# VH-VL binders against q9h9l3: the designs that were tried, part 195

Target 1, 176 residues: q9h9l3
Amino acid sequence: PRKMVAIDCEMVGTGPKGHVSSLARCSIVNYNGDVLYDEYILPPCHIVDYRTRWSGIRKQHMVNATPFKIARGQILKILTGKIVVGHAIHNDFKALQYFHPKSLTRDTSHIPPLNRKADCPENATMSLKHLTKKLLNRDIQVGKSGHSSVEDAQATMELYKLVEVEWEEHLARNPP

## First folded at step 10 (VH-VL)

Design P25 (framework fv_unasnemab)
Fold by ESMFold2-Fast, scan of step 10:
Structure P25 (fold): chain C 176 residues (1-176), chain A 122 residues (1-122), chain B 107 residues (1-107)
Amino acid sequence: as target 1 above (176 residues)
Amino acid sequence: EVQLVESGGGLVQPGRSLRLSCTASGFTFSYHYMDWVRQAPGKGLEWVAEIRNKLNSYTTYYAESVKGRFTISRDDSKSIVYLQMNSLRTEDTALYYCARDLFDSGYYFDYWGKGTTVTVSS
Amino acid sequence: DIQMTQSPSSVSASVGDRVTITCRASQGINSYLNWYQQKPGKAPKLLIYDASSLQSGVPSRFSGSGSGTDFTLTISSLQPEDFASYFCQQANSFPRTFGGGTKVEME
């Protein structure tokens, strides 16, 4: 089905010593990589660690950021009823405090045929950066200014499309 | 209700210019991609141009037959999409439709205006 | 450019008839195929998108099928308001391209 989107979230550190991961940005793209949603999100708790090297989030992004409750509602409205593709997607769903059906979830960090195409062990958990470089010959998450969740969501969708036909066939024969 | 109203068509000589406008109402215009599709008298449909939304960098696409001559643009504050047509040819004679492009589950034109007629003749 | 070939160019039918229109793409377009209906003097109206999804408000007698290169629009029991022209359109690649159209006429 083409009712598929890819998601990538950026988290900042909240709580004691910044150890809690709180949603601070979410990007959602359609099957062809067009952007459906991309907002900075204000956590309800004080930000202790922006984790800027990885998240790309800075204090200025929080000034006009969408409050978590409002952003969550917007995001869930887009995800509900669709096949959602992500990389280590359980982290994104946890940050969203959301439960998406397993039958409609695709995690590019746990697709054996994808690892096989990348000459990696089928049961290994490979980073999005590694799979994208190996299979798409593209460098993502470049530099020290943080990741682009739009770029990551787009790469994730493109990676899934490489194995979509065979993986959907596998899932039809072996339902989750 | 969703409405798209085209204007700006008319009779023009070859080599001249026209600017078409399409005024949208009844929906969040800034969210949608917008397209122009034309139809020559008694003929089929031909896609002309598309302009994407702000989230997708206002990217534009054109049919080969109009590339370099036509420019699609939009003004989200006024809910208007434009088609600037330069160096017009007799082959550009057609009814020009404005169409709304929904892109979340596929790309398709779910609403069309009634069209504005462009006649290129000496 | 992806070329869309529709057949037939015209078909004569009676109310209650089953009508099928086919559309073939010159290369694979996945399921990015839409069907539009156009009545004389009117703008096109979306019937089916993404090959098989029925647009809200469109009667269930209309259905679409296919993927890749071969697609079909079916009207299971033709009604008087269905006499019109029908166009397929691919949305897989730029430029977007339409089929030549099929005119469904009264016998």
Scores: ipSAE 0.698, ipTM 0.856, lowest interface PAE 1.0, mean pLDDT 92

Design P26 (framework fv_unasnemab)
Fold by ESMFold2-Fast, scan of step 10:
Structure P26 (fold): chain C 176 residues (1-176), chain A 122 residues (1-122), chain B 107 residues (1-107)
Amino acid sequence: as target 1 above (176 residues)
Amino acid sequence: EVQLVESGGGLVQPGRSLRLSCTASGFTFSYHYMDWVRQAPGKGLEWVAEIRNKVNSYTTYYAESVKGRFTISRDDSKSIVYLQMNSLRTEDTALYYCARDLFDSGYYFDYWGKGTTVTVSS
Amino acid sequence: DIQMTQSPSSVSASVGDRVTITCRASQGINSYLNWYQQKPGKAPKLLIYDASSLQSGVPSRFSGSGSGTDFTLTISSLQPEDFASYFCQQANSFPRTFGGGTKVEME
């Protein structure tokens, strides 16, 4: 179905030793990869570790960032009732403090046919970067800028589309 | 209430230029993709151009028949989308509609203006 | 360019009739098909989007179906205000393309 979006979130470290992952950016794209949402998000707690190598987030991005409560409301409005695709998506939902129905959730880190197409063990958890390189012949998460959640969400949607017909048929026969 | 009001149409000679404007109100203009669709007298609908929103880099798309001659642009601060038409031809004669493109679940024109008439003749 | 072939080009019908209009795409467009109604001297109005989704405020007698290349718009019981032209439009690829239109006329 086309009522499908892909999400990718970036988290920063808050709490003791920066061990708590707090939402600091969220990107959502539609079926064709157009951006529906892309905002820097201000955590309610003090940022201890920007995790810049992975998140791409620096202190300057927080200056005009959308407060968490407001951003969460905007994001949930987009996700509600749609099939949501992500990679290791439980981390994104946890950061959003949100429950999305399993029947409407697609996690590209747990789709055996996708790993099979990439010549990877079906039950392994492969990185988004690896699957994108193998199946789309595209390098993502390149350089020292950190990850682009837009780029990651777009890659995630394209990966899902490679197995969409097969996987949706599987889910129809084996409901979660 | 969502409103789109086109203006700038008129009678022009072949080879001349004309700029159409579409003023939007009643919604968050900056969120939406905006399109121009034309209709020649007594004929069907022909899509002309689209401009995407800021988060999608203001990307533009054109019908082959107008590519290189027409330029779509927008001013989010004024809630206006423009169509700059250069090197006009008699086959560009049409009623030009501005349309709002809802893209979150499909790409469709949910609101249209009443149109502005462009007549290209000697 | 994706060509949209719409049929029939015109149909004569009476109030209460079931009217069916079809669109065929020259290549697969998934469900990226929309239907618009246009009354004489007026701008088009969205009826159906994403092949089968009824636009808010549009009467339930209008319905859409299909996917891939073959699509249908149905008016289950024609009303006086439904005498108009109808256009399909694909939004799968650029350029966006419309069908040639179907004029629903009073018999």
Scores: ipSAE 0.572, ipTM 0.830, lowest interface PAE 1.8, mean pLDDT 92

Design P27 (framework fv_unasnemab)
Fold by ESMFold2-Fast, scan of step 10:
Structure P27 (fold): chain C 176 residues (1-176), chain A 122 residues (1-122), chain B 107 residues (1-107)
Amino acid sequence: as target 1 above (176 residues)
Amino acid sequence: EVQLVESGGGLVQPGRSLRLSCTASGFTFSYHYMDWVRQAPGKGLEWVAEIRNKWNSYTTYYAESVKGRFTISRDDSKSIVYLQMNSLRTEDTALYYCARDLFDSGYYFDYWGKGTTVTVSS
Amino acid sequence: DIQMTQSPSSVSASVGDRVTITCRASQGINSYLNWYQQKPGKAPKLLIYDASSLQSGVPSRFSGSGSGTDFTLTISSLQPEDFASYFCQQANSFPRTFGGGTKVEME
């Protein structure tokens, strides 16, 4: 018995030509999908590209956003010691400049039984949108105004719960 | 150091109103669900009400025995949770505790105040 | 409402004894069950959360087990400070409900 949360982050482009991905929003939900944290985050560097089509971030969200250092501290206090579920979660940890132990990390883009339930090749990297539609019969990331990190974190937790028993047993027998 | 301090209890007549307050310190109050739990003299614990955080729309939940009479609310800027008690009955006589609810992966009251006594008597 | 039936209502025990308290839910509550200790004149203190997780600072002689409808709190070797009342509480559904309590008394 470990606590379990799901995370999804939104990134904006900073640095030369907007090629650096910097954290601009983070959402964390508990096992039942209740929101534990959802803040817009101000990167320490100038935002070159809001990437609004994917991130949903606009200039107005930055006006009262939490500075990166403060937000990072708040987020890490929530994640530390917990099983953290995400989709392509390495991107979220990279944006947080954070290392989370592999034994406590669950990446729904790399769980073979989950792909199998969705009638997808077991070792393929499937999108969160595709898995959610196939397994939960729900459309997420709809429209052109960007994604909701709350919606994505909630969907990610629900997907993991479909294979939790089977996957935890697998990890106990085959520790990472 | 996490602290919860209840106040506002006292002796009141049946049918009157009373407002309890719970002042929190030592943690990020706005992140937590807050609950009221009561205990009648010599009896067990009874959950009264819960208020969720802003990200969960400050949704409120009540025990059936108090629904329609009690209102839970909070002021995150002051780190205070309130319990407005209307139409008080003798069976509302109890020690009222404020409790912090930790809602990740499970829900549990990890910190409690000392309580404030409410006596409803003629 | 989910009813929590706790047994026994009281037990007399001596220091060093193994004490077991049971809690039964009227319907399935997964593992959303907590155990609290209350000493006379004091607020309750969290001992166990999510059926089996030991709260920080609580001695390892306390343990919890169970899932679904049947749960147990065990004190492996009773100490003088453990004479108190114990309450289970379900957090699966609203309203949140407590068991009737178990008084652990010195024999």
Scores: ipSAE 0.618, ipTM 0.850, lowest interface PAE 1.8, mean pLDDT 92

Design P28 (framework fv_unasnemab)
Fold by ESMFold2-Fast, scan of step 10:
Structure P28 (fold): chain C 176 residues (1-176), chain A 122 residues (1-122), chain B 107 residues (1-107)
Amino acid sequence: as target 1 above (176 residues)
Amino acid sequence: EVQLVESGGGLVQPGRSLRLSCTASGFTFSYHYMDWVRQAPGKGLEWVAEIRNKTNSYTTYYAESVKGRFTISRDDSKSIVYLQMNSLRTEDTALYYCARDLFDSGYYFDYWGKGTTVTVSS
Amino acid sequence: DIQMTQSPSSVSASVGDRVTITCRASQGINSYLNWYQQKPGKAPKLLIYDASSLQSGVPSRFSGSGSGTDFTLTISSLQPEDFASYFCQQANSFPRTFGGGTKVEME
């Protein structure tokens, strides 16, 4: 396979009323789902809301977490020059304060053929959980202790593989 | 400078055991998957076993010919990967190479040791 | 297990010749194919990974191509140091498997 990775980030709430999403964990997997990176990340701002129900982040994870600037450098070294797959990936890039070229970005929340395979409207934005259940017959993001960014990144890569050939052909004919 | 140095080979009778070691230096050992590959005298290459890194749960994989007899393990604090070989057979006679696997953009052995010779004979 | 059939088993060539070695997988392996060079008494050396990516420090006369089941290693202009054995290896599935090897010999 091409130099292709999948990413999923967990964010916590910082700033007024915890409305700002700050990076607190990042997982990156290779084409086969092996984990290249998985670290808890300490935001530079005070954490107001751990958003534990979704993020899975607790105060204990921050004790030895990698500072944001160092983690960002490590992550960008992995992503640079690669095709990066994610779900609603603009949120991850925003949290990383990073611009990745659109030609090398694949967002499984905006791939019409993937929605079509799931019997969903082509222009709808479906959740990762829904697409994974419909197309891979797997339940992810189960329970009350938060999401696993490793599990989410792995599911995202598997979903992309279902449409990789036809979508890469589409992008070659219709460059972003 | 990346170095892999194998040791522990020798002459052993069928049914006995040997433990091979591979000492790594010059890179972050704990990041990499590590593999053993063997080559019988005058023959081709045969993959034997792989052990993944901590981030991938130290998962192990074996060639069918060695399953149940060989065990791959690692000690990240010492930068050593091991191959415990039990119930040795004459067919296990080979030069055993330790290899580093960089799994970033595929799976490939970018550095190899010089090998250690294992001879199983009565 | 995925079987890797490599051909030819040997080839006689002269300096300056174009040499091609082929490798066929019994099942689809995507682009998870690597090529190694081995000289007598030495450990194998990585030449090409992921079917077509040239390893750093390897001369540009070496190139790889193919995907799925059929792969080729090409040496565009054979040099004296290229007389060696060459092996393909699939990394798509466990167990990892190697081709039988091709010996490139002086004519």
Scores: ipSAE 0.600, ipTM 0.842, lowest interface PAE 1.7, mean pLDDT 92

Design P29 (framework fv_unasnemab)
Fold by ESMFold2-Fast, scan of step 10:
Formats: C-alpha cells, structure tokens, sequence
Structure P29 (fold): chain C 176 residues (1-176), chain A 122 residues (1-122), chain B 107 residues (1-107)
C-alpha cells in the first residue's frame, strides 16, 4: 500500500469551564492496523474536565504522560508526507495545532461512497461507531469507560480500505 | 546516526546455547519492531525472528526452523534486542544480522548491523 | 510458507545497461515486497520498500514495480557501484521470506 496512516486523538477540557479541547492521547496505526504511536499526552494547561465517558482518560494516565511539545514533534514526524486517515479529522488536527495538506487528508465522516455502502444518506455525517457496526460488523466505543483511540484508529483505517480504490480514483479526477 | 551493533557470536558445539545481543542507538528504539536475519556461508538470507514494539504487546514471531529453540526479547531501557539460541545445530551456522523494522509504510528493514558470526561445530 | 522465486540467478551486464530482476510469490502478497542490495562482505541495504517506494538516499536509477505475485526491480543505467547481489523479500505474512538472490556481475 501507499504511505498511509490512520489517527485518532482523545481530548480533555481545559480553559474556562473546560470549554477548550486539549490533546491528551493520540494513537496512530499503519495500513494493517499495527500501532505506530500511542501515548497519553500532558496538556500544558490545567485539566478542568477529563471527559472520561468519551475520552477514557483519568488522572492516573497523566502521571507518566508525554509533554505536549515532545508528543507533537513525534506525531508530526509520523504524519508528514503521508496520507492521513481519520474520522472528523479536523478536530484531531486542531488539537495538534497542525496543518496537514488537504490533498493528503482522508476524512471517513465525509466520504459519500462509504455512507452509500452503509445504506446511509450520502451527505449525512455518520458516527464512527455506526459505520463500523454496519460495514465491519464490529462494536466499538462500548460502555461508559471511554473510547480506545487505538480501536478507533484501527476501525477508521479498515473503513477507508473499503472505499480506497474508488475514492482515490475520484480524487485523481476531482482534486481537492 | 542510526547504529545497530551485534555481539555474542562465536564457536560452539552442537546442543549448546548462545545469546546474541544487538545494541541500538540514534533513534527511539521502543517504537520499532526488531528482527534477526541470518545468512549461512551458502549465501541466502533467512529471516529468523521478530519482536514488536510495546504498543503491539511485544508480540514475537519465529521461523519454523528455530521455533521452540530460539527466543527473541528486548530491553527498551537499554535499547537492546536479544536472541537466545538453545539446542544449537550445525545448520544454525551463519552470520546473524540485527535489523530495524520501520513499519509506517509497509514492513521493511531500513537499517542492518554488520552481523555477528555463529559457528556450530564439533 | 510463501515461496519467493527470483530470476535470473545471475546476469552479466555492462555499465550503462538496463537491468531487470524479477521476483514471483507463490501466493498474493499485495504490495508487501522489498528489495535489498548486498555487496561482498557487507550487510544488506534497503533499496525499495512496499514494491515501488524508493528508500531515501537511493539513486533514482533504481525502481520497483508490481503487485500481487509478480514484481520487478529495474536499474535503468547500471553504474560500477551497482555490481552486487539483489534480494527480494515478502512482508505480507509470517514467516518473512526472501528470494534466492540475483548476482549482477560485469560482462
């Protein structure tokens, strides 16, 4: 396969009333779902809201977490020059304070053929959980213990692989 | 900057044991898969074993010819990968290379050490 | 195990020649094929990974192509430093397996 990775990040709430989303975990997998990177990341600002139900992050995970600046450098070295696959990936890039070229970005929340395969309206924004259950027959994000960013990144890559050939052909004919 | 230095080879009698070491420097060792590849005097390359990184549970894989006799392991704090070779046979005679497996775009050995020679003979 | 059949086992060539080496897998391996160069007394060096990706620092005269079961390494204009042995390797499945090698020698 092409130089392609999938990413999923977990964010915690910082700033006034926990309204700012700060990076607190990042997982990156290769084309086959092998884990290239998976670290808890310590935000430079005080954590107001762990958002544990969704993030899976608790105070204990911050004890040996990698400082944001160091983690960001490690992550960007992996992403640079590669096709990066994610779900609602603009949120991940925002948390990383990073710009990735649109020509090398694939967002599984905005791929009409993927929705079509799932018998969903092509222009709807479907959750990763729904698409994964419908197309891969796999339950992710189960329970109240929070999401696994590794599990989410792996599911995202597998979803993209279902439409890779047709979508890459579409993008070649209709460059972003 | 990336360096892999093998050690531990030597002459040993059949049935004995040897432990090979490979010391890595110049990169974040804990993020990489590490492999051993050997080359007998007859010339062909033969993959021996792989150990994955912490994030993939240090999973190990072995060639059938060495399964049950060889054990690959690693110490991320020292940046060393090991190959424990038990019940050595004459056909294990080879130059043993340590290789870094960069797996971000496929699976491939982008850096190799110079190798350490293992001779199994009476 | 996936068997890798490499051909030719040796080829005689002159500087400036176009050299092609082929590698055939006994089963489909997608694009998980790598090419290595080995000079006498030295460790192998990565040339091409993932069937067609040129490793950083490797001259552009080297190129790889193919997918599935049939793969080719091409040296467009052979240079003196290219006389060496070349090995393909599949990384699709365990165990990882290498081709028998091709020796490129002076004509």
Amino acid sequence: as target 1 above (176 residues)
Amino acid sequence: EVQLVESGGGLVQPGRSLRLSCTASGFTFSYHYMDWVRQAPGKGLEWVAEIRNKHNSYTTYYAESVKGRFTISRDDSKSIVYLQMNSLRTEDTALYYCARDLFDSGYYFDYWGKGTTVTVSS
Amino acid sequence: DIQMTQSPSSVSASVGDRVTITCRASQGINSYLNWYQQKPGKAPKLLIYDASSLQSGVPSRFSGSGSGTDFTLTISSLQPEDFASYFCQQANSFPRTFGGGTKVEME
Scores: ipSAE 0.667, ipTM 0.876, lowest interface PAE 1.5, mean pLDDT 92

Design P3 (framework fv_unasnemab)
Fold by OpenDDE, second read of step 11:
Structure P3 (fold): chain C 176 residues (1-176), chain A 122 residues (1-122), chain B 107 residues (1-107)
Amino acid sequence: as target 1 above (176 residues)
Amino acid sequence: EVQLVESGGGLVQPGRSLRLSCTASGFTFSHHYMDWVRQAPGKGLEWVAEIRNKFNSYTTYYAESVKGRFTISRDDSKSIVYLQMNSLRTEDTALYYCARDLFDSGYYFDYWGKGTTVTVSS
Amino acid sequence: DIQMTQSPSSVSASVGDRVTITCRASQGISSYLNWYQQKPGKAPKLLIYDASSLQSGVPSRFSGSGSGTDFTLTISSLQPEDFASYFCQQANSFPRTFGGGTKVEME
């Protein structure tokens, strides 16, 4: 089996009125939940909205943040050749301006067996917070300090592990 | 050029304390995790401790053999990593290496110091 | 803790020989396995990281392979400067752990 990692990114608002989502933090954990990568990232464009309530990003975090191009290179080296697990992971890849092979991507927001296990409609898009509470009996994204991308990445990996065997078999029979 | 220089080693009696230092240069210290690895005379390598900087706090990890006795810390403003060793035992006798912990696809020690010798003897 | 079993503990070889060192993890560590070379009186030197990635500046005669629990370091054609000790190290979990080492000696 291929090496598996989970990724979660936090974004800030750039561009006019801050509507462009730009990568500001990225966390990557291995199969055991150990942190492989966790960095604040400096967007190439001026930050208009830190979205602190959700992102947890503050201006002070950008003072010594890793420039986007450098961070992207570091992250891509970690992801290359691995099975990458994430929740609504297309947003993370978009922010990274990178697209991982579909055959090596696992999106916990689109795994019917996972929703089934959580007593949710199989084809519904459930939040990471909800699935984590239902299946892991753990509260994430709590408080006013914003999200923890490490916590979210770890939760995502743990959720996937619950359905890994079943889902991998499904994918083997139904390759993208 | 990346350089790591350990210091603080010496001869001490069991139960005593010693503080090791590793001064780093040639790279952005605050962007890297730092580790201590030791090697007893004629023996293999043993990981001792790791310290990570998580933005506003530090996370530390220890080998079971040193938990509760050793403390790893760092001063990013000075580019120094420390190893406070308390309640030293004879089995702590070793050459202590400071290592830079780099990560791409995984974590690895790409740079090592020359080490500082710690001898614990009655 | 993850135990790393390295074999052999020592090997006698001649210049030009193919040398193979193995490392087995007590549990799956994916590809988070590194190889180091250590010469007497010197600090360890990184050779291979992430099971098969060659560190910059390391000769191409060194190669690493494996995933999960079984890993191999190969020296395709042993050179005089390659007589040394070699160690594997897992970076999958804490505590970080090393193999027992392999001493490559001249026959």
Scores: ipSAE 0.013, ipTM 0.604, lowest interface PAE 8.7, mean pLDDT 92
Fold by ESMFold2-Fast, scan of step 10:
Structure P3 (fold): chain C 176 residues (1-176), chain A 122 residues (1-122), chain B 107 residues (1-107)
Amino acid sequence: as target 1 above (176 residues)
Amino acid sequence: EVQLVESGGGLVQPGRSLRLSCTASGFTFSHHYMDWVRQAPGKGLEWVAEIRNKFNSYTTYYAESVKGRFTISRDDSKSIVYLQMNSLRTEDTALYYCARDLFDSGYYFDYWGKGTTVTVSS
Amino acid sequence: DIQMTQSPSSVSASVGDRVTITCRASQGISSYLNWYQQKPGKAPKLLIYDASSLQSGVPSRFSGSGSGTDFTLTISSLQPEDFASYFCQQANSFPRTFGGGTKVEME
């Protein structure tokens, strides 16, 4: 089925000492990598740490950002009923305060055949950057001005497509 | 409630220009691809043009029959998609539909306007 | 350009009949095939997208199947409101192309 999207979120630090991760950007792409959603999101709490080196988020991005409640509604309408692909996707769902069924969730950080194709230990948690370089011969996250969640979501979908047939067969025989 | 309302059609002489508008409401317009599809009297459907959303750089695509003559554009602040039609030919006579293009599971037109009639005649 | 050949061009049927419409692509389009219904004087209405997904609000008597080059729209038990024209459309590549249409007429 093509009812499959890939997601990547960026978080900023809120709460005491900026230790709470709050959603500040979300990118969602379709099976072919077209961008369905890419908005900056305003957390309901004061931002203590933009974490710009990783998130790419700066104060100016918050000026006309979509409020969290509205953004969450838009995002969930896209995700509901679809297979959702992500890398370490539990962090994205936590930031969205959302539960997605495990049967419809695909985490490229925990797919043994994908690691095997990359000549990595099957049960290791490999970074998106490493897997993308090894398997797609493409460099992502190369700047020091933050990551592009669009680029990350697109890479994540392409990585999943490399093992889609094999992994879907595995999941059919071994349901989550 | 999703609504698409086309306007700007009319009777025009060959070689002249006409601009169609489609005003959208009831959804986040800037997140959607928008298309124009036409239908000549008593004939089938013909896809004309597509404009993608901001997240995909507003890229445009055209049917070969209209390339170089028609331009699709949009104004997200007003929720309007336009079709600028130049060098009109009698073969461009049709009912012109505006359609919302969903691309979350394949690519498909889930809502259409009622259409605006363009007649190119002397 | 991908050509969409739709058959039959017309079919006469009675209420309760099973109606089958086929659509053939000149090259592989995976599952990027949609079906639309059009009634006289009305805009087209989406019935099926991505070959087999039923659009919300469309009766379950409508179903789509196929992949690659050969696709089928089935109406399991024709109702009075189903007398209309039906069009397939490929969305695999540009330009997007429609089939020639099938008119389902009352017998």
Scores: ipSAE 0.837, ipTM 0.918, lowest interface PAE 0.7, mean pLDDT 93

Design P30 (framework fv_unasnemab)
Fold by ESMFold2-Fast, scan of step 10:
Structure P30 (fold): chain C 176 residues (1-176), chain A 122 residues (1-122), chain B 107 residues (1-107)
Amino acid sequence: as target 1 above (176 residues)
Amino acid sequence: EVQLVESGGGLVQPGRSLRLSCTASGFTFSYHYMDWVRQAPGKGLEWVAEIRNKINSYTTYYAESVKGRFTISRDDSKSIVYLQMNSLRTEDTALYYCARDLFDSGYYFDYWGKGTTVTVSS
Amino acid sequence: DIQMTQSPSSVSASVGDRVTITCRASQGINSYLNWYQQKPGKAPKLLIYDASSLQSGVPSRFSGSGSGTDFTLTISSLQPEDFASYFCQQANSFPRTFGGGTKVEME
């Protein structure tokens, strides 16, 4: 079988009024939740809004941050050829300026059996925080100092594992 | 060329201590988890201990038979992994291998040293 | 601890034979199973990792299959250099545990 990892990225605001989302941290974990990658990333554009409440990113994290071009190369080497799990993962791929094959992508915000298991409407987009609390009885994204992308990637992998057998069988019968 | 070279083995009496070293070369040592695996004369393989890398907090794990007696540690600046063995018992007699653990999609020992022999005898 | 039961403990075979070795875990280990070859007086060598992935440089006659609790190592056409001991190892949980080994010897 193909290898599997989970990813979560944090974005900061760049461009007019900080409305552009630029990659500023990326965490990647393996199937058991071990950290393969976790770096602060320096956007090529001026940071207007750190979005610290959500991102957890502060000006101090940019001092030794890996430049975007270098970080992107490191991240893509880890993702290439693997099944990549994420939550609303299109946002992460957009920030990375990367196309990952749909057949190797798993988005826990769009897996009907996962919502069903959580007693939520199958086609609703539920937050990672809600699904993690409901299905894993764990509180993530706690407090006002920002999210941990490591914690989020780990939770995302554990959520996928709850439906992995059923969903992989579905995908084998209904290829993307 | 990846190389792992174990040293520090020898003959020791029960209750004494030995420290094994494994010097790595030919790869980015700080990236990898490192493990110790032993093999008693004529017997099979027994996993002993693992130390993770810095990004995973240098977390350590031990087989129940050695827990509390053995300590695994590493020095990334020297590319060395250590196994401090205290309160040695005759059943600790074995050839001790150092192994490199590649953990990106599964945990497996892709390179092993030649081993260093530890004999615990009264 | 997860117990790894490996069978057979020994098998006599001839060059050209298909040899199968099985490994059973006492609990589900996903695909975290590795196969190693060990020749007398030598360190073990990785053959297969993550149940079915062939290590670089290992001949294609070696293959692995299985998931969960039941795993198989197959040598499709045994060669003289394949007479050795083989060990499975689970990496799903701590402690890591090895099977008891299978000695493949000349008939």
Scores: ipSAE 0.543, ipTM 0.819, lowest interface PAE 2.0, mean pLDDT 92

